# Ledger of designs, part 240: miniprotein binders against q56419

Target 1, 326 residues: q56419
Amino acid sequence: MEGRTLEEVQEEVFKRHGVLVPKKELEDLAKALEEAGLLLTEKVEARLKEEEEKLKRERPMRLAGLSYPEGEREARAFLEAFRASYPGEGEEARVLLMPHLEPSRVPEVYGAALAALEKTPPPERIYLVGVAHRPLKEKAAALPVPFQTPFGPALPDLPALQALDALLPFELFNTPLAFREEHSLELPLFFLKGRFPEARVLPLLVARRSPELGEALKVVLRDFPGLLVLAVDLSHVGPRFGDTPLTRTLAEEARRRDLGFLERLAEGEPEAALAFLGANPTRIDGVEVVASLLPLLRERKGKVLAHRLDLEAPTLSAVGAGTLVL
Short names: E, the ipSAE of ESMFold2; O, the ipSAE of OpenDDE; V2, 0.75 times the mean of E and O plus 0.25 times the DockQ between their complexes.

## First folded at step 16 (miniprotein)

Design il2 (at its last look DockQ between E and O 0.87; V2 from the best seeds 0.84)
Fold by ESMFold2, look of step 16:
Structure il2 (fold): chain B 326 residues (1-326), chain A 108 residues (1-108)
Amino acid sequence: as target 1 above (326 residues)
Amino acid sequence: GDLIERLEELAEEVIRYLKEHGEEELAREIEEQIKDIIEALKSGDTESAIEIFTELAETIARVLHRLGAPEDLMQKVAWLIYDVARRLGMSPRQIYDIAKRFARAIER
């Protein structure tokens, strides 16, 4: 509604739903919603403050029973089924790029990540770097609390997180509510905790590229060795993301951008990977994470294990997902 | 002011646990080191306060780990140590070193 005329809203409603709502009714509704919104804002703010305080103690599962099973035994069977969806063998990962897309949409991509983890010695800790889908107060954030999983709590590596915070020019522990619904951490964490039940976790989000984060992490990783995980998706194309409906040409471009990006990362050339994307016309959301972590990605060679551009028929859209080991 | 309150809270948590586990002599030693830190701060000798606190933080981590302190106490103590280090005005590198010493002290 903001920045739009009532005529523009009326047109959009008609385009979406096939109903022409008279301007008077839109005006009356807008006034009522404004007044109700003021009261709801006070109640929502009080509720969000309460949720923020809870998040300072733990981060509960939000996707159990929706994206993965809630029970531990079923969750273990789920992991095995996903591993079986990828017929290949993995390689040891010092750095793992894996998706955060809904697991059922890209089972072999998560299976490739599991195959890599099978070849990877259990780390003392996992640096889990996701993409903030809600605004952060700073360029990056962490939530230094247990994240609940069907396999038990994923405990934070608090000394490593404090060491990281100390080196940054901003407060790392800055936006607890951004973690409340953040699937880019929860979905990869399910797989990581299932394979490395003893590893502690540094749950990190990037909203905007931060060279400072990468330089600080380079220092922290020397003293606190562990597995670096980039929990990122690739191209986002189609009407859900502001495009026309998915065409063969758009899908081909998305695949080309995804694979070209991953291949350049696999060559140890993260700057070239970013340059290859240019203006990022297919909206690869891994860009800000990669741009933050350049010092950790340079000259690390590896292999692309899997890729899928997953088609979503109801929205005529697609999202790319991949698995890369370095 | 607030720094002294944080130091006293850290001391209370650690000393209570030590006394409950029969470590009265260690509790007295930690109490005296806290007192020495506070005295150095009142004298304007921040450098000495930082040196004593750095050694104390590592000692606290090692002792609580040896005694099998529960995770929630270890987390609370780690936060208090971090908060005190920042309020002491320790440099980023000094605070980093405290966190590193803590981590090394609790490794098996």
Scores: ipSAE 0.826, ipTM 0.936, lowest interface PAE 0.7, mean pLDDT 91
Fold by OpenDDE base, look of step 16:
Structure il2 (fold): chain B 326 residues (1-326), chain A 108 residues (1-108)
Amino acid sequence: as target 1 above (326 residues)
Amino acid sequence: GDLIERLEELAEEVIRYLKEHGEEELAREIEEQIKDIIEALKSGDTESAIEIFTELAETIARVLHRLGAPEDLMQKVAWLIYDVARRLGMSPRQIYDIAKRFARAIER
């Protein structure tokens, strides 16, 4: 396990479980794991190997019963409640930008995504592009297996994935373990599968900007049409991310950057959106994804449906989330 | 496994399904085409092997789809086709073309 910072682990646990584990507890756990030494390492390695072998067949749910209901009936009620949290109407999406934050934190933003999906004809396939919160061997990766959901498995579009791999200068099917617990795919996929039960999925992760991915996808989308979904969060500000506690000034800056980014995307100017962020001092999560998909975002006009900067009170930190239709 | 082994695995999966569904003639035709591919490979005629395989892949996809083959079989076959294509040393364009043809063959 290359050294996820305790902060990254904390964030991951929080994102996954809605529980903020104190850094100290994580430190103690890390220390205990270190002290438990080689045997834990061997056991962990063996377990990771087993998990990797399982990932050759399917990606199981990790957040069922935590972030969303495991049972189908309850999951449908969950979708309906989230849709109800957004009072507006959606628009037809060819490209959907939506969050991957814990759904309970930004229900209306997910509701806006559902509203957009209501106005979207059922796609044959969904290109779901998430953010890799773990290192990838390559700039991007795909996992070409069924993803489990409460609505049944989200089946991969193998021909489209293979076509994409063929056009990339690197092996697309890399780093399967990065998908095991990646919430940036699992959370949006719940909503997508619930709305489009018959759609095939291309689960993609971006770790670093890959212009090659955008160019390849542009070709693939011509022959393999579908809905493009960017599952990205926006600003990450506050102590969890190296800032001072959230202030009015910091929150205003985060909102300004989030909205300025989304608005420029809505205008069909993704390069301007990236340029507007500069050094990205509020740490907008979706930058590498957007930078990878520039060819698909250019000249597409759309609308920002929702935005929220959600306070994590225990850490006095905040994360931005938005829903954009193109 | 080597290329021939993967091709034989593809053959076995497809031929078994076809026989189980009464498509004995088509199973024989596919078996012959696989033999031709293997022969071409053994003779060093990779170009002929790629050509025959490309058409065979599309035929397999179409027939299995028409017969209503289960999703697990379709996925397995898609992967085997892709793996064989890569092992044949097919170009990116050729692999892309096979994938495209496969997708079209299974469109509802």
Scores: ipSAE 0.842, ipTM 0.936, lowest interface PAE 0.5, mean pLDDT 91
ESMFold2 (binder alone), look of step 16: mean pLDDT 83; pTM 0.818

Design il20 (at its last look DockQ between E and O 0.87; V2 from the best seeds 0.83)
Fold by ESMFold2, look of step 16:
Structure il20 (fold): chain B 326 residues (1-326), chain A 108 residues (1-108)
Amino acid sequence: as target 1 above (326 residues)
Amino acid sequence: GDLIERLEELAEEVIRYLKEHGEEELAREIEEQIKDIIEALKSGDTESAIEIFTELAETIARVLHRLGAPEELMQKVAWLIYDLARRLGMSPRQIYEIAKRFARAIER
């Protein structure tokens, strides 16, 4: 009935199908469709409100049984297998860059992160900084609730989160629903909680670069020392991301950009790392996190432990992942 | 009005726990400090109210931690304190200091 009167619809139906539908029946149908649409909208909104209220108390596992085992015993064996996939030794980290890509796709990259954690004294808290895949109301956000894991709940460091919120020019606790499906926190957290079961967590998301976040975190980390984790992926190339099918040339370019970015970070030169990417033609999604955290990355030298540009054969695309210790 | 109601909510949570754990005298001391904050607010002496509240917040954290209060209560109290600090009109630096004092108190 879009753009037509009921009489026009009635005439068209009769013309096309030889049936005269009374005007009242068309009116009843239109009303029923409108009411059904309103009911569906109310049902969706009610469900989202229920989820938001639950997220104010805890964040449940979403990827257990899909990306990692649900049971604690199996989860510990999973960690051991991933550590074994990286034959090298780690280095102590004050800052760790690790992926949030599906773990089975880059096992040695997660294994390198575990190797670094083996050399890292257990921190009192972990500043876990992921990439928002859903819109945030502000440039960054936190969800100050327990995150469930197979190893038990990862408890928030609420005083540190409140100290951080106090220093920001916006409300940090601003988009609970954005955390509901956010794998950039859940996947790294599985590995971190498995190695540091007593550490509290500051679960943070960046949607767009926030210099204010980095400056505030510099202050908070001084009074609330802990491990800073950048949970980010690197290049995204191929048709799934808007390119032509993956070629050797495109893959080599993506790898070169990933490694050049990581090496410049490892030299304590985060501004140079960002400048090296220019317009970011291979879509490294770690850029907004790095750009937010510049004060915490400058002059910190370290080492690239692992890198993999992982092929998605079905989509002819690839995603880069790396492990960097500073 | 609303600020005083929230302050009494904090008091209710803390005092209930203390009384359930046999700390009647400490519960009375905290009740008296909350009364002092309320009287300072009623007289328009916000600066005194903030000073007393800051010391009370640290004391509450230390006492509940010493008594082994469950994590859920500690989190609830931390939220009430944070909300009250903002409602009292405390500056970002003052709110940061309360969060820091709370953290130090529960690490002892």
Scores: ipSAE 0.782, ipTM 0.921, lowest interface PAE 0.9, mean pLDDT 91
Fold by OpenDDE base, look of step 16:
Structure il20 (fold): chain B 326 residues (1-326), chain A 108 residues (1-108)
Amino acid sequence: as target 1 above (326 residues)
Amino acid sequence: GDLIERLEELAEEVIRYLKEHGEEELAREIEEQIKDIIEALKSGDTESAIEIFTELAETIARVLHRLGAPEELMQKVAWLIYDLARRLGMSPRQIYEIAKRFARAIER
C-alpha cells in the first residue's frame, strides 16, 4: 500500500482480521510487492489460488505459537491455566457465547467458557458460529474441511453441513479464503477441541444478519443435535474504532451495553438484546451473529458467567468480552 | 465429468474398499445398484434413479462405517454422494434426507 508503514499495515490487518501478522512476513510481502509490481499481482493471485486449493483439504493453524501453544502438551497446560483463571463453576451449556479476542487479554472469560464446557456433556457436534472479518460472497459461509489444532484436526460434520446447505437459499460453501486467517473460529476452536476431542465441527461465519441461517439451523439442530457456540466479542471502543481515547465515561457505557446485551440474552430475549443496542454505538461485534440466530436464542434462559472490558493500552482502546451459557 | 462418470467414481472407491476387506458380495450388490441407476438415467427415469441412489447412499455410509473406513475415504464418499445428489436434481428435502440418513448410518 503506497505510503503506509509496515506497522500501519500490521495494525490494519490486525484491526480488520484480528491477526497479528509478524512484521517479518509483512516485510517480506512488502519487499515482494515492491519488487514485483504487476508480477506481484500475478504471484499474489497464484498464491491465493494455491491457498484456496489447499483450503479444499484442510485449514492450517495460523495462530499456533502466537495466541496458543503449537505443541499438544503445552496446549493442555495452556487450557488448564485458563481454566484456573476463572475461580467459579460453570453451568451446562446448550448454547455458549464466548469471545474470540486474543486469549491472553481476557483469560478469565475463556476460563469461564471452559468451566461451562466442564459441565457440558460431550456433544456429537459443535456448531461454531464466528464473525467474518472479511467480506463473504453470501451472508454466511462454511468451510467443510478439517481445521488443524494442537489436539489434532477438528473434523467437519459433512452430513450436517450438507443438510444446512440444503435448507439455505444460498450456497453455504462460499468464500473459502475468508476462513484462512479468521481468528473468530480458530481461537474458540482451540478451547473446544481441547475439551471435546471427538466432537465434529461445523465452522460457520456470519458477515451479515441472515434470518435464513437461524431458521435452517433450528431444523438442522433437531435432526443433528449439538452444542451451539457463538464466538463473538462485545464492545469495541476507543481510537482504533473511531472514538476518543478511553475515558471512565466511555468504559462505563461500553460495560453497560455489553452487560445489558448479555443479560437480555440470558433472559431468553434476543430481540430485546438487539433493541437495547439501537444503533450499536459501542460496536458490539456479535450483533449480526445474534441477529442471525434469533430462533435458537428465544426463550432460552441462562447465565452470564464472565465479562471483561480489556484495555489495549498502546491505542487507548478497549474490547469487551463475555461468556454466556443458555 | 458428467453424472455417470461421478457415479462410476463413487463405485470405484467403494467397491475397491469393500473387496479389499472381503465384502465381495456387497461389492457386487452395490455395483448392480449403480448399473441400475445409470440405466434409469439413460432411460430418462430420474425418479427411479433418485430412489435407488438414496438407498445406496445410506448403504454405502453404513457399510463403510461398520468396516471402520478411514476418515479420508468417508469424507470423499460423503462429498461424492452430495455432489451426485445435486447433479441428479434432487430437491432440498431429498438432499436433506440423504444427509440425515448418512449421519445416522455413521453414528457411534
Scores: ipSAE 0.851, ipTM 0.939, lowest interface PAE 0.5, mean pLDDT 91
ESMFold2 (binder alone), look of step 16: mean pLDDT 82; pTM 0.804

Design il21 (at its last look DockQ between E and O 0.81; V2 from the best seeds 0.78)
Fold by OpenDDE base, look of step 16:
Structure il21 (fold): chain B 326 residues (1-326), chain A 108 residues (1-108)
Amino acid sequence: as target 1 above (326 residues)
Amino acid sequence: GDLIERLEELAEEVIRYLKEHGEEELAREIEEQIKDIIEALKSGDTESAIEIFTELAETIARVLHRLGAPEELMQKVAWLIYDIARRLGLSPRQIYEIAKRFARAIER
């Protein structure tokens, strides 16, 4: 990109894709881009095509050794430490809302999710619904392949995925490249696979609200029972997101919106939760996911287990994270 | 590949596994059913093809599961069945039912 620093590109990629690409990889890519001009477009296209072909077989770890340990033993210790960071007890979840933010930023929120999972009987399958930080061809997508984790591959529930596809008015199996670096699935999946090693997974992404998805999943969940997980963050405020630097007033507003959203979900009133946000001025990440899953959230009462608004000091920005059980 | 090629691929994968595990009679039965599906398709009797395939899909799932077939094979078979179902022009309901039956056949 003409005129942008590697840091700006890294930040943009992080903003757009939630993935911190190592500077060295960006440098290598930038050098390759500078050297290759038109050839780079072809090489990039060829590489993307190769990656797309690989994604027909498996989704490799992208954040291993960065956000969580790559080794199984270290990964287990990581889970235990995160669980220990939450002093409370969990509750049985039929629906779990948990973050997808960098785990180190909100350890107690992930700890609360683990606490809930301790009280949850091992599900046969996990419907893991994340946020698409990249454009999808359709409103929602699935990647029906094994997702690599330190605990072994998270295997897809192909019959349930196929059943879901059959009930949707669009092709569910679209935009495989959107899953390649999507942290909204990878990060929660680490915790889920660590706790439920035998559970099959339905990795789903939502780009835009899809009422059809919620209605289809309601039918599918009847015949294919499992744990529903909403992997969503809450408010995004500060300069990174177009606001002024974080102030007490802005932080209080973010917390108010996050908690007001979660509390209304906990009361079984997802429409009221959405209405409470209005134009969503603090940019709650999970809005499109919740809006898609309304049929599954209605009349389900639960509890907010944890919430945090985490400051990113270098940018004076903050992101909200929460754990809710239903 | 075309629909017939996918049916032949399904046959090859399943029959090979069954023969390797001493289920020669069942392998022959499945082979015959796949041939019947192909014949029905060639004759333009899509309805008969769909009916035979729907039952066969469940049978394959059940038998492979019972024999403890490896996950890789189960996934491959599930995708082949799904692809064939779509290519046959099955309704959403029919595809849903095949998926449901498959899942039940592989429940532990």
Scores: ipSAE 0.825, ipTM 0.929, lowest interface PAE 0.5, mean pLDDT 91
Fold by ESMFold2, look of step 16:
Structure il21 (fold): chain B 326 residues (1-326), chain A 108 residues (1-108)
Amino acid sequence: as target 1 above (326 residues)
Amino acid sequence: GDLIERLEELAEEVIRYLKEHGEEELAREIEEQIKDIIEALKSGDTESAIEIFTELAETIARVLHRLGAPEELMQKVAWLIYDIARRLGLSPRQIYEIAKRFARAIER
């Protein structure tokens, strides 16, 4: 069964119970379980194939009515409320780091992103780089289809995506299913599409650092100018993430690491930002994206607009979120 | 083979749209360029096929954009062009350049 031969199972039963179960009976049971597992596997595979085919045409809203309003009018009011939660002024961004954490948890951090977008000339396209929460076949992936939003479909920049795919040593479009439930693109996209309704999007996910992605994007961005968005969260600390319960000391450490990371990025020193985190003991999830995009972050100075380490009281855990413009 | 079939599919999609919009002369020009590409491939002159295809891809993008082609057609054509470019054996840099020319033509 699970790493045991039928003879080993038979012998174990004999040792425990003094009864020798005939090998045929064990074989019949194993065969029946195998057949049942094959049928379940076939049904799961058929369902996944169906979902994959749907995603080749469009990516529907998954979080409307949950994380943001479904209707366009309500969605615009939602954007205004989030902007109002950040009383400061933004800065023009050529690169924007913003969270993908549930918006209601960090309203002023999203508000700061909106403030930055107010100062940013409408781009022709947005390079939206999120963090894969499901496995990818490669280090990175894209889904070159319209992403639905309450503000209308966010259309893909297909020529730029094809140019990017052509420069990479791996297939960029081969993991559509990873996008099915990926909130790291959907949540930031709501805010980006609401502010830049005419911009096309390159919806990208990073699973593991890819220097090749950063070098290719540097070339693509030169010929296809646009806004680069790193849609990443920061520290993840507490029992939900494998730690002891959140203490003031752990929270202070997480905040210090979040801010130290962001500040070094703001100095145009992304390698120093990564080195500052060392083994990444507070599990900042932006590290793989930053490590991939080094060529685009070097020597680009900017400003940290907002940061919050948001407490999850029921889980005694916390997640950090920030807004950085470069 | 498959490459010729893909070229014929591209021709069918583009020419149908052009004829529906009164561009009979341009449809004939594009049909002739597709035939030239296929003939070059049959004669083993891949270099000529690539050169003609590169010019054709930019022309198709410009014309369909000028005529206000719907997004679903533009996407289908962009995919056909990308697939053909890969099957023709263009280098990554050549395929990148075709994508850039396609985008530039749409801007015009």
Scores: ipSAE 0.711, ipTM 0.887, lowest interface PAE 1.0, mean pLDDT 90
ESMFold2 (binder alone), look of step 16: mean pLDDT 83; pTM 0.814

Design il22 (at its last look DockQ between E and O 0.90; V2 from the best seeds 0.85)
Fold by OpenDDE base, look of step 16:
Order: structure tokens, then C-alpha cells, then sequence
Structure il22 (fold): chain B 326 residues (1-326), chain A 108 residues (1-108)
């Protein structure tokens, strides 16, 4: 990108995709971009094609050694520390809403999710629904391959994924490259795989509200029972997201919207939760996911276990995170 | 590849594994069923092909699971079954049913 520093690009990628790309990789890419002009497009295309082919077999870790430890022993200690950061007890979850924000920013919120998972019988499968921070060809997508974790691969439930695809009016197995760096799946999956090593996973992304997804999943869940996980963040406020710097008033509004959203979900009123947000001026991340899963959230009562609005001091911006069990 | 090629690939993977594990009779039975499916397809009897394939898919899943087949093989077989089902022109309901039966057959 002409005129942007690598740091600006890193920040933009982080802003757009929530992934902190190592500076070195960006440098290598930038050098490659400078040298290659038209050849770069071809090399980039070839590399993307190669990566797409690799994604037919597995999804490698992207945030290991950055957001969580790569080694299994260290990863287990990481889980225990996060659990310890939440002083409360969890509740059994049939549906778990948890964040996908950088874990170090909201440790107690992830701790609350772990607390809930402690009270949850090991599921046969986990329906992990994340947010697509990249465009998808369809409203939703799945990647039916093993996801690498420090605890070993999270194996897909292929029959359940195929059953879901069969009930959808679009091809579920689309846009594999959107999963390559998608942190909304990778980060929660670390915690889920660590707690439930034998559970199969259905890694799903939602780009736009898909009522069809919720209706299809309702049928699938009957025949393929499992834990539903919504990996979503809440409000995004401040300069990074187009607002003024965080003020007390803006923070109070973000918290009000986050908690108002979560509490209405906890009451089993997902439509009321969406209606409460209106135009979503604080940019709650999980809106499209919740809107897609309405049939699965209706009349389910639960509890908000944790909430945090975390300040990113360098940008005077904040992101909301919460843990909800249903 | 075409439908027949994918069906033959499925057959080869399954039959090889079964023979390697001493299940020669079952391998022969599966081979016969695959031949019957191919014959039905060649005759234009897609309905019979779908019926035989649906039962075969479940049998394959159950047997491979019972024998403790490697995850890689199970995944490959699951995809081959799914691909064949789609190529047969199976309805969403029929594909769903195969997936359901497969899942149950491999349930621990």
C-alpha cells in the first residue's frame, strides 16, 4: 500500500481482521510487494492458491505463541490461569456466548466461559459460530477440516456438517480463505478444545444474518446434539471504530447496550435483544450471529456470567466482551 | 471425475482396508453391492442405485468404525459418500438421512 507504514498496515489488518500479523511477515510481504509489482500479484495469487489447497486438509494455528501458548503444557497452564481469573462458579450451558477478543484483554470473561464449561457435560460435538471479519461468498460458511490447537487437532464433524449443508439453500462449504486467519474461531476453539478434547467441531462463520442457518441448525441439533457456542464480541467504540475518544458517557452507553443485549438474551428474548440495539450505534459485533440463530435462542433462559468493556489505551477505544450461558 | 469413478474410489478405499484387516467376506459383499449400483446406474435405474448406496454407506461407516479405522480414512470415506450422494442427485432429505445414519454408525 503506497505510503502506509508496516505498523499502519498491521493496525489496519488488526482493525479489519482482528489478527495481529507479525511485523516480520508484513515486512516480508511488503518487500515482496515492492519487488514484484505485477509479479507480486502472480506470486500472491499463487501463494493464496497454495494456502487454499492446504486449507483443504487442515487449518493451522495462526495465533499460537501470540495470543496463547503453542506448547500443550504451557497451554494447560494458560487455561488454568484464565479459569482462576474468574472467581465465580459457572452454570451448565446448552448455548454459550463467549468472546473472541484477544484473551489477555478480558481474562475473567474467558474465565467465566471456562467456569461454565466445567459445569457442562462433555458434548459429542461443538457448533462453533464465529463472526466473519472477511467477506464470504455466502451469508455463512463452514470449513470442514481439522483445526490445529496446542491440544491436538479439533476434528470436524463431517456428517453433521454435511447434514447442515443439505438443509441450506446455499453451499455451506464456501470461502475457505476466510477461515485462514479468522480469530473469531481460533481463540474460542483454544478454550473449547482444552476443555473438551474429544468433542468434534463444526466451525461456522456468519458474515450476514441468515435465518436459514438458524432453522437448519435447529433441525440438525435434534439429530446431531451438541453445544452451541456463539463466539462474538460486543460494543466497539472509540476512534478505531469512528467515534470520539472514549469518555465516561460513551463507556456507559456501550456498557448499557452490551448488558441490555445480554440480559434480554438471558431472558430468552433474542428478538427483543436485537430490537433494543436498534441501529446498533455502538457496533455490537455479534448482531448478525444472534440474528441468524434466533430459533435456537428463543425461550432459552440463562445467565450473564461476566462482562467487561476493555480499554485499548493507545487508540482510546474500547471493546465489550461478555459470557452468557443458556 | 464422474459418478462411477468416485464410487470406484470409495470401493477401493474400503475394500483395501477390509482385506488388510481380514474381512474378506465383507469386502466381497461390498464389491458386489458397488457393482449392483453401477449396473443400476448404467440401466438408468437411479432410484435403485440410491437405495443400495444408502444402505451401503451406513454399512461402510459401521464396519470401518468397528474395526477402528484411522480418522483420515473415516474422513475420506465420509467425503466420498457425500460426493457420490450429491452426484447421484439425491434430495436434501436423502443426503441428510445418509449423514444421520453415518453419524449414528460411528457413535461411540
Amino acid sequence: as target 1 above (326 residues)
Amino acid sequence: GDLIERLEELAEEVIRYLKEHGEEELAREIEEQIKDIIEALKSGDTESAIEIFTELAETIARVLHRLGAPEELMQKVAWLIYDVARRLGMSPRQIYEIAKRFSRAIQR
Scores: ipSAE 0.839, ipTM 0.935, lowest interface PAE 0.5, mean pLDDT 92
Fold by ESMFold2, look of step 16:
Structure il22 (fold): chain B 326 residues (1-326), chain A 108 residues (1-108)
Amino acid sequence: as target 1 above (326 residues)
Amino acid sequence: GDLIERLEELAEEVIRYLKEHGEEELAREIEEQIKDIIEALKSGDTESAIEIFTELAETIARVLHRLGAPEELMQKVAWLIYDVARRLGMSPRQIYEIAKRFSRAIQR
């Protein structure tokens, strides 16, 4: 009945099926379907409210048994296997860029992050900044609750989060449901909590670039020192992302964009890194996070430890991941 | 009204825990500070209420940390302190300072 009159529907049914359905019966059916749709909508709304209330108390594991083991013993073995996938040595990080891509797809990239963490003194807190895959009510958000991991709960640093919220022109604690399925926090957190079991966490998401967030974090980090983690992926190319099937040329361009971006960040030139990407034709995932955090990245030199453009053979697509220490 | 309710809720949570742990003198001191805050608010002296509350927030954090208060209580208290600070109309800088003092108190 999308844009049709009941009489048009009646005529179509008669033409196709040889039965004349009275107009009254079509009206009753349309009304019943609308009422059934309203009841389904009410059921979904009630479920979402229930989930939102749960998320105000804790954020449960969503990827245990899928992306990493549920049990603590197996989870520790998992960490060590990933570290072993990267044969190199890390460097101390005050800022760490690491991926949030499925760990089994880029084991040496996560291994490089673990190598950096080995060289990093245990921080009191970790500023974990991911990419919002669901809309936020504001440019950025936090969820100030324990995040469950196989290594125990990652506890929030409530005073630091409250200090941050106080400095922002918007309420930081604004979209709990956006965290429900957010792998850009959960996957890096597994590795971070495994290496720094005593660190508290500021779980942050960026949806759109926020200069205010970067300026506020610069202030907060002075008084609440810790490890800043940018949990971002790099290029996304191929049919899953709106391109032609992955070609050698497209793959080389994605690698060039990924490495050029990381190299400019490693030189302490985040504005140049963003300018290098221009319109971001390979859809590097980390752009909004980097653009938000410029004050924390300027003039901070470091090193690219690992990079991989991971092929998704079934979809003829690829995703880039890297590890950068600053 | 709502501000007073939040102050009383904060006091109840903290004083109950202190009494359960034999800290009757500290519980009395905190109760007195809450009364002083409420009296300042009733007289329109918001500046005094803010000063007293700022010192009280740090004291609460330090005492509960020293007593090994469970994480659930520390979270609830941190939220009540934050909520009271906002309802008192404290500036961003003042709220930031409370959060900083709280954080320092639970490190030591």
Scores: ipSAE 0.833, ipTM 0.938, lowest interface PAE 0.7, mean pLDDT 91
ESMFold2 (binder alone), look of step 16: mean pLDDT 83; pTM 0.824

